# VH-VL binders against q66k79r27to160, part 3

Target 1, 134 residues: q66k79r27to160
Amino acid sequence: NPAGECHRPPAADSATCVDLQLRTCSDAAYNHTTFPNLLQHRSWEVVEASSEYILLSVLHQLLEGQCNPDLRLLGCAVLAPRCEGGWVRRPCRHICEGLREVCQPAFDAIDMAWPYFLDCHRYFTREDEGCYDP
Short names: E, the ipSAE of ESMFold2; O, the ipSAE of OpenDDE; V2, 0.75 times the mean of E and O plus 0.25 times the DockQ between their complexes.

## First folded at step 1 (VH-VL)

Design T1e (framework fv_tafolecimab)
Fold by ESMFold2-Fast, scan of step 1:
Structure T1e (fold): chain C 134 residues (1-134), chain A 124 residues (1-124), chain B 106 residues (1-106)
Amino acid sequence: as target 1 above (134 residues)
Amino acid sequence: QLQLQESGPGLVKPSETLSLTCTVSGGSISSGSYYWSWIRQPPGKGLEWIGSIYYSGKTYYNPSLKSRVTISVDTSKNQFSLKLSSVTAADTAVYYCARERYYDILTGYYMDVWGQGTLVTVSS
Amino acid sequence: EIVLTQSPATLSLSPGERATLSCRASQSVGRYLAWYQQKPGQAPRLLIYDASNRATGIPARFSGSGSGTDFTLTISSLEPEDFAVYYCQQYSNFPTFGGGTKVEIK
């Protein structure tokens, strides 16, 4: 670990914070996000037309009970990530892993696979990296 | 200059546990910016990731190996170790330790520094 | 698991020629793709990370391109030391490696 290499490089234009405008994410604990999002979508129009956002909206209606609100907020952390102080914050991987375990019976009941964009090892950071709890 | 060096027995009997240690020099293993990994390569074949560890002890394992693999870290010795149980001839490979580099929140991790590798043969 | 397919398996060229190596992912990996060089008896050496960024000390003749599922490693003019096996690796999920492309002398 050489001195200076332990610091994250400065964020580029992706760190410019904008108002959170996705209706499905209106109850998130934050009010600002950024583009590109974690899936590299560059605008609200692209996000709303995406298969990921459509799937999240459908799952909000189909999965009732303990899983529903937490799954939606987890999706929002990826599609409209928290932006503050010029930095994008990654959601916590352990929250994703715990939620997948809780939600598995509900997904099995509707014969659906866990969404690929919510794969816990894809856009979620390891717990010691200062991750955000959605 | 950061250097990683594998050590451990080059011959392991079938059904026993393969044990290797990676010694890190020229840098601290107790860094929040890096994970530490084990990768293997059977003779004449490609590379397979085994698992990774953070200095806190948090581990991530290849799902195909998870039931047999344990990775641990000793920050006082600047080392991390691999144990692979119930070995067979299919576990004969060159074993590498490597550092996983974090560059940017949107970039993720890649392996930027590798040890020289150590051949482990599983044979009676 | 995300499967990476490298082509061709073997590329036979002469020094001074351009080499173009392909890596195709079974699913989108975004930009989370690295390239490594491995010479016989040696550990892999990082060449390219985040699809197109050259690692420190890597000569300018090496360049990477692509995103999503299709990636390319280009060596603009082969030097004798460049004849080696090249692996791509994704890190958008649990790390997986391609099968390798051997660049050999014609």
Scores: ipSAE 0.005, ipTM 0.517, lowest interface PAE 16.2, mean pLDDT 82

Design T1k (framework fv_tafolecimab)
Fold by ESMFold2-Fast, scan of step 1:
Structure T1k (fold): chain C 134 residues (1-134), chain A 125 residues (1-125), chain B 106 residues (1-106)
Amino acid sequence: as target 1 above (134 residues)
Amino acid sequence: QLQLQESGPGLVKPSETLSLTCTVSGGSISSGSYYWSWIRQPPGKGLEWIGSIYYSGKTYYNPSLKSRVTISVDTSKNQFSLKLSSVTAADTAVYYCARDRYYYDSSGYYLFDYWGQGTLVTVSS
Amino acid sequence: EIVLTQSPATLSLSPGERATLSCRASQSVGRYLAWYQQKPGQAPRLLIYDASNRATGIPARFSGSGSGTDFTLTISSLEPEDFAVYYCQQYSNFPTFGGGTKVEIK
């Protein structure tokens, strides 16, 4: 709405919402996402073929304890971000930072670095900006 | 044109509270795109971040200073302020206010793109 | 906290020469490293962010490189106004600054 009829939520970008179809994200707290996702993938076929989605699926199998399923849901916030009312919302950076700290020993145990696409400073925003808990 | 101005030079006695104010001109402190920060520099030494505030009142403090520091914002005056309690000679420094860049295009917080000129605070009896 | 070590502490050069300044982090900061210039009696000025991106209005002679723990600021040909103290700063976590490198005229 170019006339300013719609209110933009803090830290939100306009988007066309579609049904959430990623199998890895079926237990997310939301049912709609958008394309392009936060990694600029333009379709489900592109997401499912991506190294990021494959890595998320592998990490789901290798990591245990409190790190899973929270790490998987964090990945879903980037690969299939929450979309509601025509706006894409960014997940909370503090959730990413806290989870990275909790997961670090598990990543160290398998000789793996924290994934680049889950960089807490890239796709996540602060709580006062209206972020959501993924 | 954005300009930040710290309160004038200050003299504070040991054990008292240091109080400074930053006035923002040429831009709104109520912008959701920026945090507002305090950074200090003791004479002849390097820079130390004190803390940052969002116009909503939400604050982030340097853990080494958090028990002594309070930052507040007054959106009606386009100002934000620093209070540092229980000062000692080690708190003698030039105090800067700065804009903390926040942007949605993949950059992190705590990037200081505009600074005030600085104000010297001396802690002495 | 993340500690940043800058070297050398002092770099003595003449106008027209190339300056190379180093900043090393105690742990990875990714690309979240900035460089500032501070002239005597003035506030710091942002030069480079995200390791290699020039801030608005910064001359092309300033360039940054590096990632992870090892970063470099290069001034391709020193101008008289470039003799100053340079600080690196990480913003991967709560911000910390290096000890500074003073670039002084020989």
Scores: ipSAE 0.005, ipTM 0.524, lowest interface PAE 15.9, mean pLDDT 82

## First folded at step 3 (VH-VL; framework fv_sotevtamab)

Design S2a (at its last look DockQ between E and O 0.03; V2 from the best seeds 0.00; counts 0 for: pae O 12.6 > 2, placed apart)
Fold by ESMFold2, look of step 3:
Parts: sequence; structure tokens; C-alpha cells
Structure S2a (fold): chain C 134 residues (1-134), chain A 124 residues (1-124), chain B 112 residues (1-112)
Amino acid sequence: as target 1 above (134 residues)
Amino acid sequence: QVQLVQSGAEVKKPGATVKISCKVSGGTFSSYAMHWVQQAPGKGLEWMGRIIPIFGTAKYDPKFQGRVTITADTSTDTAYMELSSLRSEDTAVYYCARGSKTYSFDYSYGMDVWGQGTLVTVSS
Amino acid sequence: DIVMTQSPDSLAVSLGERATINCKSSQSVLYSSNNKNYLAWYQQKPGQPPKLLIYWASTRESGVPDRFSGSGSGTDFTLTISSLQAEDVAVYYCQQYYSTPTFGQGTKLEQL
């Protein structure tokens, strides 16, 4: 797999990597994730029942084909964060910010606020902190 | 009408680098994914990677990892694909392609706009 | 990634007869959120770039003759040319765009 390009401090980022098993996220650029995820979900059953995952699963339809798949994959990086060789990788903040800029009109068109779990400052890190592009 | 115009054919030696341009006219550039596709003589279509110019970041097929660089220049509405460490098996036609019916973040309609193709010949 | 397999690799059909090309994906390309199949068909004539024929598995691109039709869902798809014309001699590709795009290996359609 695409290992070793970016990483986290050893003591803070150690994790057990498991196979990514979310149908809505099956086209992610990585095949392994970890629990708990960035929203503290602890199993596939919990993720699949969550309102966050359900939103991603219908996002393409809700936005009339706008912003997909990239916005869906951005959300996948929160619900199924990339895990490589026992390390969790965080997605890049500038990708989130760029997508918000382009996609905000589509959310405005359906009177939907930007989803709280796509907060670019909470779940996404800067390039100098070792992020990746989801 | 959106048009994609690629740079001309090139002849290269093994180990060299080629950089192909793809200029967009008659439409929006920055918010559309630009894809690059390789077609070796008598062979099928192989996806190499894409860029979304507004982000300035690209994704690549692992088969081309480390040898392909895809960039975009929003001031000239031009995307570039650079292939390094050329081998004889890189002799192919290279296409740029994108959708025209939606923004670049949407794969809904496939690739309905294609460049004319650029032949790259790698020979010793 | 999603592997796309076409059959047959080559097909010879008489003018006016029906041509059928099959495409199978290694996993479903049906997007549950909108119930659409992210499957496209392309035609490529010698010396030309590919031309989009069908998207969403069954929706004909503007300007494409109605003798071209697409069908199928999930993992199994079919391109049908109801009455072959001489200008339909080409290579045909299926392509999924559910995820990182991948193409079938191509089907060469020839005139008997």
C-alpha cells in the first residue's frame, strides 16, 4: 500500500489498522482504517447507523451531483481515517477549505448548513504537520 | 464550447522526461478534474491520474507512482502531465479528458471532452 | 480498484444486424445515494480520441444515434447496437466512474 509518505509522532498516533469496510467509502485512496474514528465511533455497526455516515451516503443525491465524490471522500476521511503501519494519518486542512469554498453554494441551495463533522479546523491538519490528500 | 488542445508529438530517448500540456478554452478550468489517460499502440485505455486545479493537488494510479507529475496553471487554463524516467514501453498516445456537464468534483457523466492526443515515442 | 472486464474481445457483425457487448465490474458501481450506475460506454475510431456514447449505464449522450443503447445494473452491463452501420466499426470501452476511473480492455467491433 502507499506507506511512509507522512506520519504522526509515535506516542500520540499508534493505532491498530483494520480493513476499511464502509460501502460509501469503498473508493477511498486507502484500504485500512482504525477505531475509534475521529468522531469516536468504535465499530462498523455504530458508523453505519450514524447520522454522519447516512448523510455521506445520500450526499450525491442531496447536492444534485455537485461536489462528489470529493466531498464524500472528505467525510470518509473523518469517519474512516487512514491507517498505515499502525499510524493514523489526518487529511489536509487546505483540501477541506477548498471544497467548502466550492461546495458552499450547493448547501445554500438546499438550506443546509455545512456539516459539523467537516469542520476544517477540527478534523484536518496542515501540510507542515504531516497530512495527506483524501 | 469546451475544447482541450494538447501539445504536439514528441520523440524521446530512454531515461528522458516528457511534459505534455492541455489547454482548456470555451469554459471553466479551475473547478473541473482533468484526467490523463495512456494508450499504448494497439492497447486499451489506462488512467494515469487527475488534478483538480482549484486545489492544486493530484492523485495518481500506483502503476505510475514516482514517475508522473500532474500540475495545473489557472492563469493560462492549462494542465500538464510530466512523465520521467521514460522507457520504451511508455511509447503511447496520451490524452487529457474531463466532463463538461458538471463541476470537476462530479464523475456523473464520464469524460465527454477529450484532447486530440499526444504521441510520445521512446526509442534508443 | 474496480476491475472492468468486457466480452467478447472481438466481434464481427453484418450490416443491419444487432451487436451486443458485455461489461462486468468486480464490484457494484450502483451508487445507493442516487440509485445511479456510474458506468459509461465509449467509442473509439482509429486515430481519434474516445467518444462518450452512454453514461449512467443507460442514458444516451446528446447526438448519439438511438440504435445505441445501454442496459444493466450493479455489476453486469450491456451495450447494444440494434442495427449495425458501417460507421459503427470501432473499439468500444466500458468505464466505471464510481471511484478512481478504470476502463474495460476494449471490444473490437468489425464488419463481416
Scores: ipSAE 0.008, ipTM 0.530, lowest interface PAE 10.1, mean pLDDT 84
Fold by OpenDDE, look of step 3:
Structure S2a (fold): chain C 134 residues (1-134), chain A 124 residues (1-124), chain B 112 residues (1-112)
Amino acid sequence: as target 1 above (134 residues)
Amino acid sequence: QVQLVQSGAEVKKPGATVKISCKVSGGTFSSYAMHWVQQAPGKGLEWMGRIIPIFGTAKYDPKFQGRVTITADTSTDTAYMELSSLRSEDTAVYYCARGSKTYSFDYSYGMDVWGQGTLVTVSS
Amino acid sequence: DIVMTQSPDSLAVSLGERATINCKSSQSVLYSSNNKNYLAWYQQKPGQPPKLLIYWASTRESGVPDRFSGSGSGTDFTLTISSLQAEDVAVYYCQQYYSTPTFGQGTKLEQL
């Protein structure tokens, strides 16, 4: 595998940036996102109606305060990805993996699987590829 | 019509730090990798490192790791290379060179545009 | 790191004659997924920065004369100047960008 240069870094895609308007993600460290998001939602209406968004909205309650707000913000990085300079940025895989390691017991305690939209391999990228820390 | 213009020659003492600039004009800056290459007098080319300005992520050759810092200012389309703990062996011409566009498979992957070079002389 | 070795170190060729420079990599720079060789050739004249001639082992950069050609695959590559011109006197470098970029030691081409 070529490793000298990133031909198409998975951490960024060309995009038109829009203002972040998602209540559950209002405390994110960035103010601009883009459509489609990493789950291919193409409007706020679709995002807010999604099971993923609903899960994030009740995450504190479900996990009895465990792993919040970090896990919620991780989800926000997927549902409303960071957009800068005409590019959508992807969150760092090692952050996802770290949180999964720490938070897995909380999910196990309620017999709930790690959320599919937080698949560290699918939606997150390595630091050397230009990811950001959500 | 893309051009890279580097800062002027530097004379430094051993142990000092030098910072060289490379300004891009006539083209985009943020989406192309910017490389730095060292060439000692009468010697070959040595890759030092590169940065992708839009990400701010730099990668270095292990030979220079710990002494070199590459940065980019997207507001001024300028890349920088800082080399610390200078020694006589660091006397060389330093080049910035534009790499391929990082988000497309359709561009050249060679270093297609070069700066004019900056001579750094390290002497006591 | 991938080590690049050029041969010869220096070469003298008469005007109008063919010049051949070889480059070997310590590892293959052919990517199986796209079948491309991550190999470039550069020309450097005294007091000037290097100039890109060839990339992908055999593709000429824009503005490069037809007399320049690159060939080879895997670990063995060749730069050929079919008919040497006076302005072709320079040092030539091969470079791989399959992994961390590395250059050959250079080949000095002189006019005989």
Scores: ipSAE 0.000, ipTM 0.607, lowest interface PAE 12.6, mean pLDDT 89
ESMFold2 (binder alone), look of step 3: mean pLDDT 90; pTM 0.932

Design S2b (at its last look DockQ between E and O 0.05; V2 from the best seeds 0.00; counts 0 for: pae E 8.4 > 2, placed apart)
Fold by ESMFold2, look of step 3:
Structure S2b (fold): chain C 134 residues (1-134), chain A 124 residues (1-124), chain B 112 residues (1-112)
Amino acid sequence: as target 1 above (134 residues)
Amino acid sequence: QVQLVQSGAEVKKPGATVKISCKVSGGTFSSYAMHWVQQAPGKGLEWMGRIIPIFGTAKYDPKFQGRVTITADTSTDTAYMELSSLRSEDTAVYYCARGSKTYWFGESYGMDVWGQGTLVTVSS
Amino acid sequence: DIVMTQSPDSLAVSLGERATINCKSSQSVLYSSNNKNYLAWYQQKPGQPPKLLIYWASTRESGVPDRFSGSGSGTDFTLTISSLQAEDVAVYYCQQYYSTPTFGQGTKLEQL
């Protein structure tokens, strides 16, 4: 929503969409993203060195094939949020919540906490606020 | 150029505990799975467990009945495997091995780098 | 866990002849989303750690001679040495990494 201030990226950054260049996210349904991302990373080099991205790159091995590709693509939507027409769209919160319910047992099985950057209330927005389904 | 260097051979009595170190040099430690593999003399390879140091997660083969503990110290790029309640059948060479992962490709395959092995002899 | 079974347990082959080692998994190790078989082969010589030969069932690791080849998919896999050389005398292991890693019991390859 235009009136929703917490939904907007900084005005200077929202005008620039760039090509999505993350190999682990190459199968995303969109081709453009922006900086800073939802975690405030400001370059591909920073993203690719981050623990968040490294987690996504090993999810298959970590969860023994469970929750892929859905959980990986959810994380991609945080690290490389969709940028379209100069605007950033946050991924849908109900998708995050559904995946957490389904995937939490896989994390419990390896005694690993749900990733902080997939907190459904921090980086995801409601459907009636103009989110997209990653 | 990545090298895994393990601690030296050990001789132990039944019921004792052994802790083996595996230091990684010439490459990234934190983001790679570090596996431990047991090989009894003249026998095959048996997976014991692994850790992914950046996440602190370990997974174990139930064969060891909770006797194995795998840890990592990211400040020294060193993984550890501790095996308790040693039995004579635990006499073996113990290997650490790095699970493959390339940051550029984001895929894993096999165990591409191995330590030299640590002989543990358990005798009464 | 996925059980890996190799056959034969031991194999004797003359120099220059073909050696064939089979590996069967109790469950498919083919991941349909990327169409890759999570299957590796290792060579181990006495007093040495294992050496990775083949990954993704059929891809040779760097520096591995082209006489080594892997084939198969799903649950049935084969390591082939097209023309045996004396330095190929070793124990060979298959290993799946689709899930919790498990090894086959090993196949001892000897020179006739």
Scores: ipSAE 0.013, ipTM 0.625, lowest interface PAE 8.4, mean pLDDT 84
Fold by OpenDDE, look of step 3:
Structure S2b (fold): chain C 134 residues (1-134), chain A 124 residues (1-124), chain B 112 residues (1-112)
Amino acid sequence: as target 1 above (134 residues)
Amino acid sequence: QVQLVQSGAEVKKPGATVKISCKVSGGTFSSYAMHWVQQAPGKGLEWMGRIIPIFGTAKYDPKFQGRVTITADTSTDTAYMELSSLRSEDTAVYYCARGSKTYWFGESYGMDVWGQGTLVTVSS
Amino acid sequence: DIVMTQSPDSLAVSLGERATINCKSSQSVLYSSNNKNYLAWYQQKPGQPPKLLIYWASTRESGVPDRFSGSGSGTDFTLTISSLQAEDVAVYYCQQYYSTPTFGQGTKLEQL
């Protein structure tokens, strides 16, 4: 894989749900997640050591507070996906696309690209595919 | 117009340590990877490592791992490269080079801005 | 690490003539997900730092003359100067950034 990019993991809807134990995602609307996450992380240690998580943790400083709550929760949907009834729920693509449209100027202002792990086409699904609003 | 300005030439003894600075002006510092490249006299380019200032974490080539330390000061828009246990083979021009825009946080393309280079001479 | 090998090591070309430099990578630097080649070309003149010419194998950096072009995909790449100018005398390097960055050994381009 190219440096800094990850491949989309295979779709696995069936999963064992575990308690959400991620500090930066403690205010998520759900309390259960699963491993591996949408980035193929398989433990909390790996998640917390990941560049994606570190980015989320400093997002407030990077964007000077702009879009932070929404983007952070969007990131949480990928790093710690919602798990209900033994099924992984994926976040809705239109939510991702909407936030990207609104928040893109904040990224441009600091000369950074949209985060790769927030690729709306890679990690987000359409409503007709069974998504949720993070 | 983004510019990288490096510190001046250094003369060191074997076993000593050298620290070179690279200051960024005319553009953002924190969101771009800063690379360091070694070029021995009359030889090619060798990548040493890079840092993304907002993270403060560096990645190194195994050849230099253990002797090189790359740091960044976001308050002064300055990157540093420290090379310890110097040997004669370390005599070279050292360049800092800015990577393209970070793609959270992968380097997407080439090094578009370079410093003027810093000559380090290691001699007994 | 991905090893980059250039050919030739040196070449001399007359003014106005075409110059061609080749670069091979030990493994593919094409990313299937975005269909991009993580390959760059640099120009270095004596006493100066390298200058970025081409990235993504075929995209010219801003300010680079049209006579410079990059082509290739996967493991085989080519830098072409369609009509050599006197100011084009330099050493040229290819570089992959698919993984840990590595450079070719360089090609010295002289005027014939």
Scores: ipSAE 0.010, ipTM 0.634, lowest interface PAE 8.2, mean pLDDT 88
ESMFold2 (binder alone), look of step 3: mean pLDDT 90; pTM 0.932

Design S2c (at its last look DockQ between E and O 0.04; V2 from the best seeds 0.00; counts 0 for: pae O 12.8 > 2, placed apart)
Fold by OpenDDE, look of step 3:
Structure S2c (fold): chain C 134 residues (1-134), chain A 124 residues (1-124), chain B 112 residues (1-112)
Amino acid sequence: as target 1 above (134 residues)
Amino acid sequence: QVQLVQSGAEVKKPGATVKISCKVSGGTFSSYAMHWVQQAPGKGLEWMGRIIPIFGTAKYDPKFQGRVTITADTSTDTAYMELSSLRSEDTAVYYCARGSDTYEFPYSYGMDVWGQGTLVTVSS
Amino acid sequence: DIVMTQSPDSLAVSLGERATINCKSSQSVLYSSNNKNYLAWYQQKPGQPPKLLIYWASTRESGVPDRFSGSGSGTDFTLTISSLQAEDVAVYYCQQYYSTPTFGQGTKLEQL
């Protein structure tokens, strides 16, 4: 995979990139995101007040350390999507599906449903569309 | 007609720091990658690093990591390369070179516009 | 880092004759997703900065004469000057930009 320059994936949306400023996602592999995010939040204040962000912030406690940090970073890809060269990058669907398969028992154990904002079909894209691994 | 104009030749002592400027005219500055390339006398080309001005973040070759700092001023369309802890081996011509536009589609690659070069001489 | 190796280090060619310069990369610079080779060729004359000739392995930069052509794929590439002109005397470099950019060591082309 080329690393010299940014490429526009076929399914990417045009966007203005901004610095990533989200504590729970500070260890993400990228440093720039955009508004609105994939959940249509339009500011950091809205993101930080959202139930989705709060869930990610306590996920390690809820799941007793299971599936961390991978599941958290998966959520970060939705709440603060990667932005490169004026385009929003979407995470790969197969990564989401794989993590769901592995982590579903941890959710079941606490009688919690798979988070709606981690819907693999809705917020993630296919490999042939230029997705990235979060 | 995009042009890159670099600052003049420098003479430095070992251990000193040099900062070279590269001003862009006749075209867009902020979205184009700006590369810096070193060429010692009679030797080949060596990539040092690059910056995308709108992002303000630079990437460096490990050989220069820790001694080189690349910055950009979008208000003046000028890129800078600072090299510290200078050694005799740093005596070379340094080039700035424009890369691809991050917003261009389809993308074009290669360094298509070059500065005239800046000679830096390091001697005791 | 990807290592670029050119051959020969130097060559002399008569005016009007073909000049051929080879470049090898330590790993493939072909991207399977877009089927493009991330390879460029540059010309540098004494006292001047390098000039871009070819990118994507085979696409000529604007203003470059037709006698210059690039070919190859994967790890093996070739720059060809079909009919050498006096102004073509220079040092030529290949460069990959698949990952962190790296240059070949250069090939000095002289007139015989």
Scores: ipSAE 0.000, ipTM 0.617, lowest interface PAE 12.8, mean pLDDT 90
Fold by ESMFold2, look of step 3:
Structure S2c (fold): chain C 134 residues (1-134), chain A 124 residues (1-124), chain B 112 residues (1-112)
Amino acid sequence: as target 1 above (134 residues)
Amino acid sequence: QVQLVQSGAEVKKPGATVKISCKVSGGTFSSYAMHWVQQAPGKGLEWMGRIIPIFGTAKYDPKFQGRVTITADTSTDTAYMELSSLRSEDTAVYYCARGSDTYEFPYSYGMDVWGQGTLVTVSS
Amino acid sequence: DIVMTQSPDSLAVSLGERATINCKSSQSVLYSSNNKNYLAWYQQKPGQPPKLLIYWASTRESGVPDRFSGSGSGTDFTLTISSLQAEDVAVYYCQQYYSTPTFGQGTKLEQL
């Protein structure tokens, strides 16, 4: 159990870190991720075909240039979470909450709901739990 | 080889509505933006709007907002453009064109594939 | 929306000579993070749909002859035909795709 975790999690007994291979996420600040991802996708083929990834890939034109790259990189941290030394870091909740506050108007302008996989209480954790700050 | 095939020419009276189809074959439909472009006889290209079929979201040029409706049917790989309250100045060729902006970082190419065009004539 | 202005509105060029068409955008179409200009050039012959020639301001689409080239950055762009051929007589449009797509007014290229 690396420093910063209370106990060995049952669902992730030390992750195998693999190279990040998503074109839409190639500018992420980290180079390694793991499978399954936070949405339980188990391969690059599944991620690349997913509506979640496709949304990230069209986000710029959908929101007319607003919120890119920050919101895209937040979504990348859900679909390709940072993997470091065998440990998976969930993205930080406070970053999600901050981005939702500034980006919600752009979604409102096109009458589109906030994406479910960016729900700040679903796939994001608190700072005191060792989260990753994208 | 991606092909965009549009429905045939139409003759309409003022005040009528026209609906033009654009079927994609030989390529991906749902994740590419589909644009509609108007060209009046002897005039330049005018962007009308676009849809991103997988999300069903459309955006329109203010010039056409309220008269144009763009839709997509992902089960038939077909986009539609409906223009209502037709006027004589709407006499034009209407093109569908595929954007290439999905899956690409940092974003899109231009419109890389075009339909053959649909002539709509509005006359009394 | 970003306004695209072409110059000249028309020009006549002898076969084998160089043709130059300019395009100016009302705002930068350069995304500095990736250093790409979101600009395309199209050729349109009478009775035909537009044909993509150049994207990313300077990248030639597959099957487009080498005599076509694009240059420029930010707000000022140029399409160059190094040696005009008879089949190059057409109307040429620039188009930005940085935001909501907009086209220039077109430049009619004629054989002198």
Scores: ipSAE 0.045, ipTM 0.649, lowest interface PAE 6.9, mean pLDDT 85
ESMFold2 (binder alone), look of step 3: mean pLDDT 91; pTM 0.941

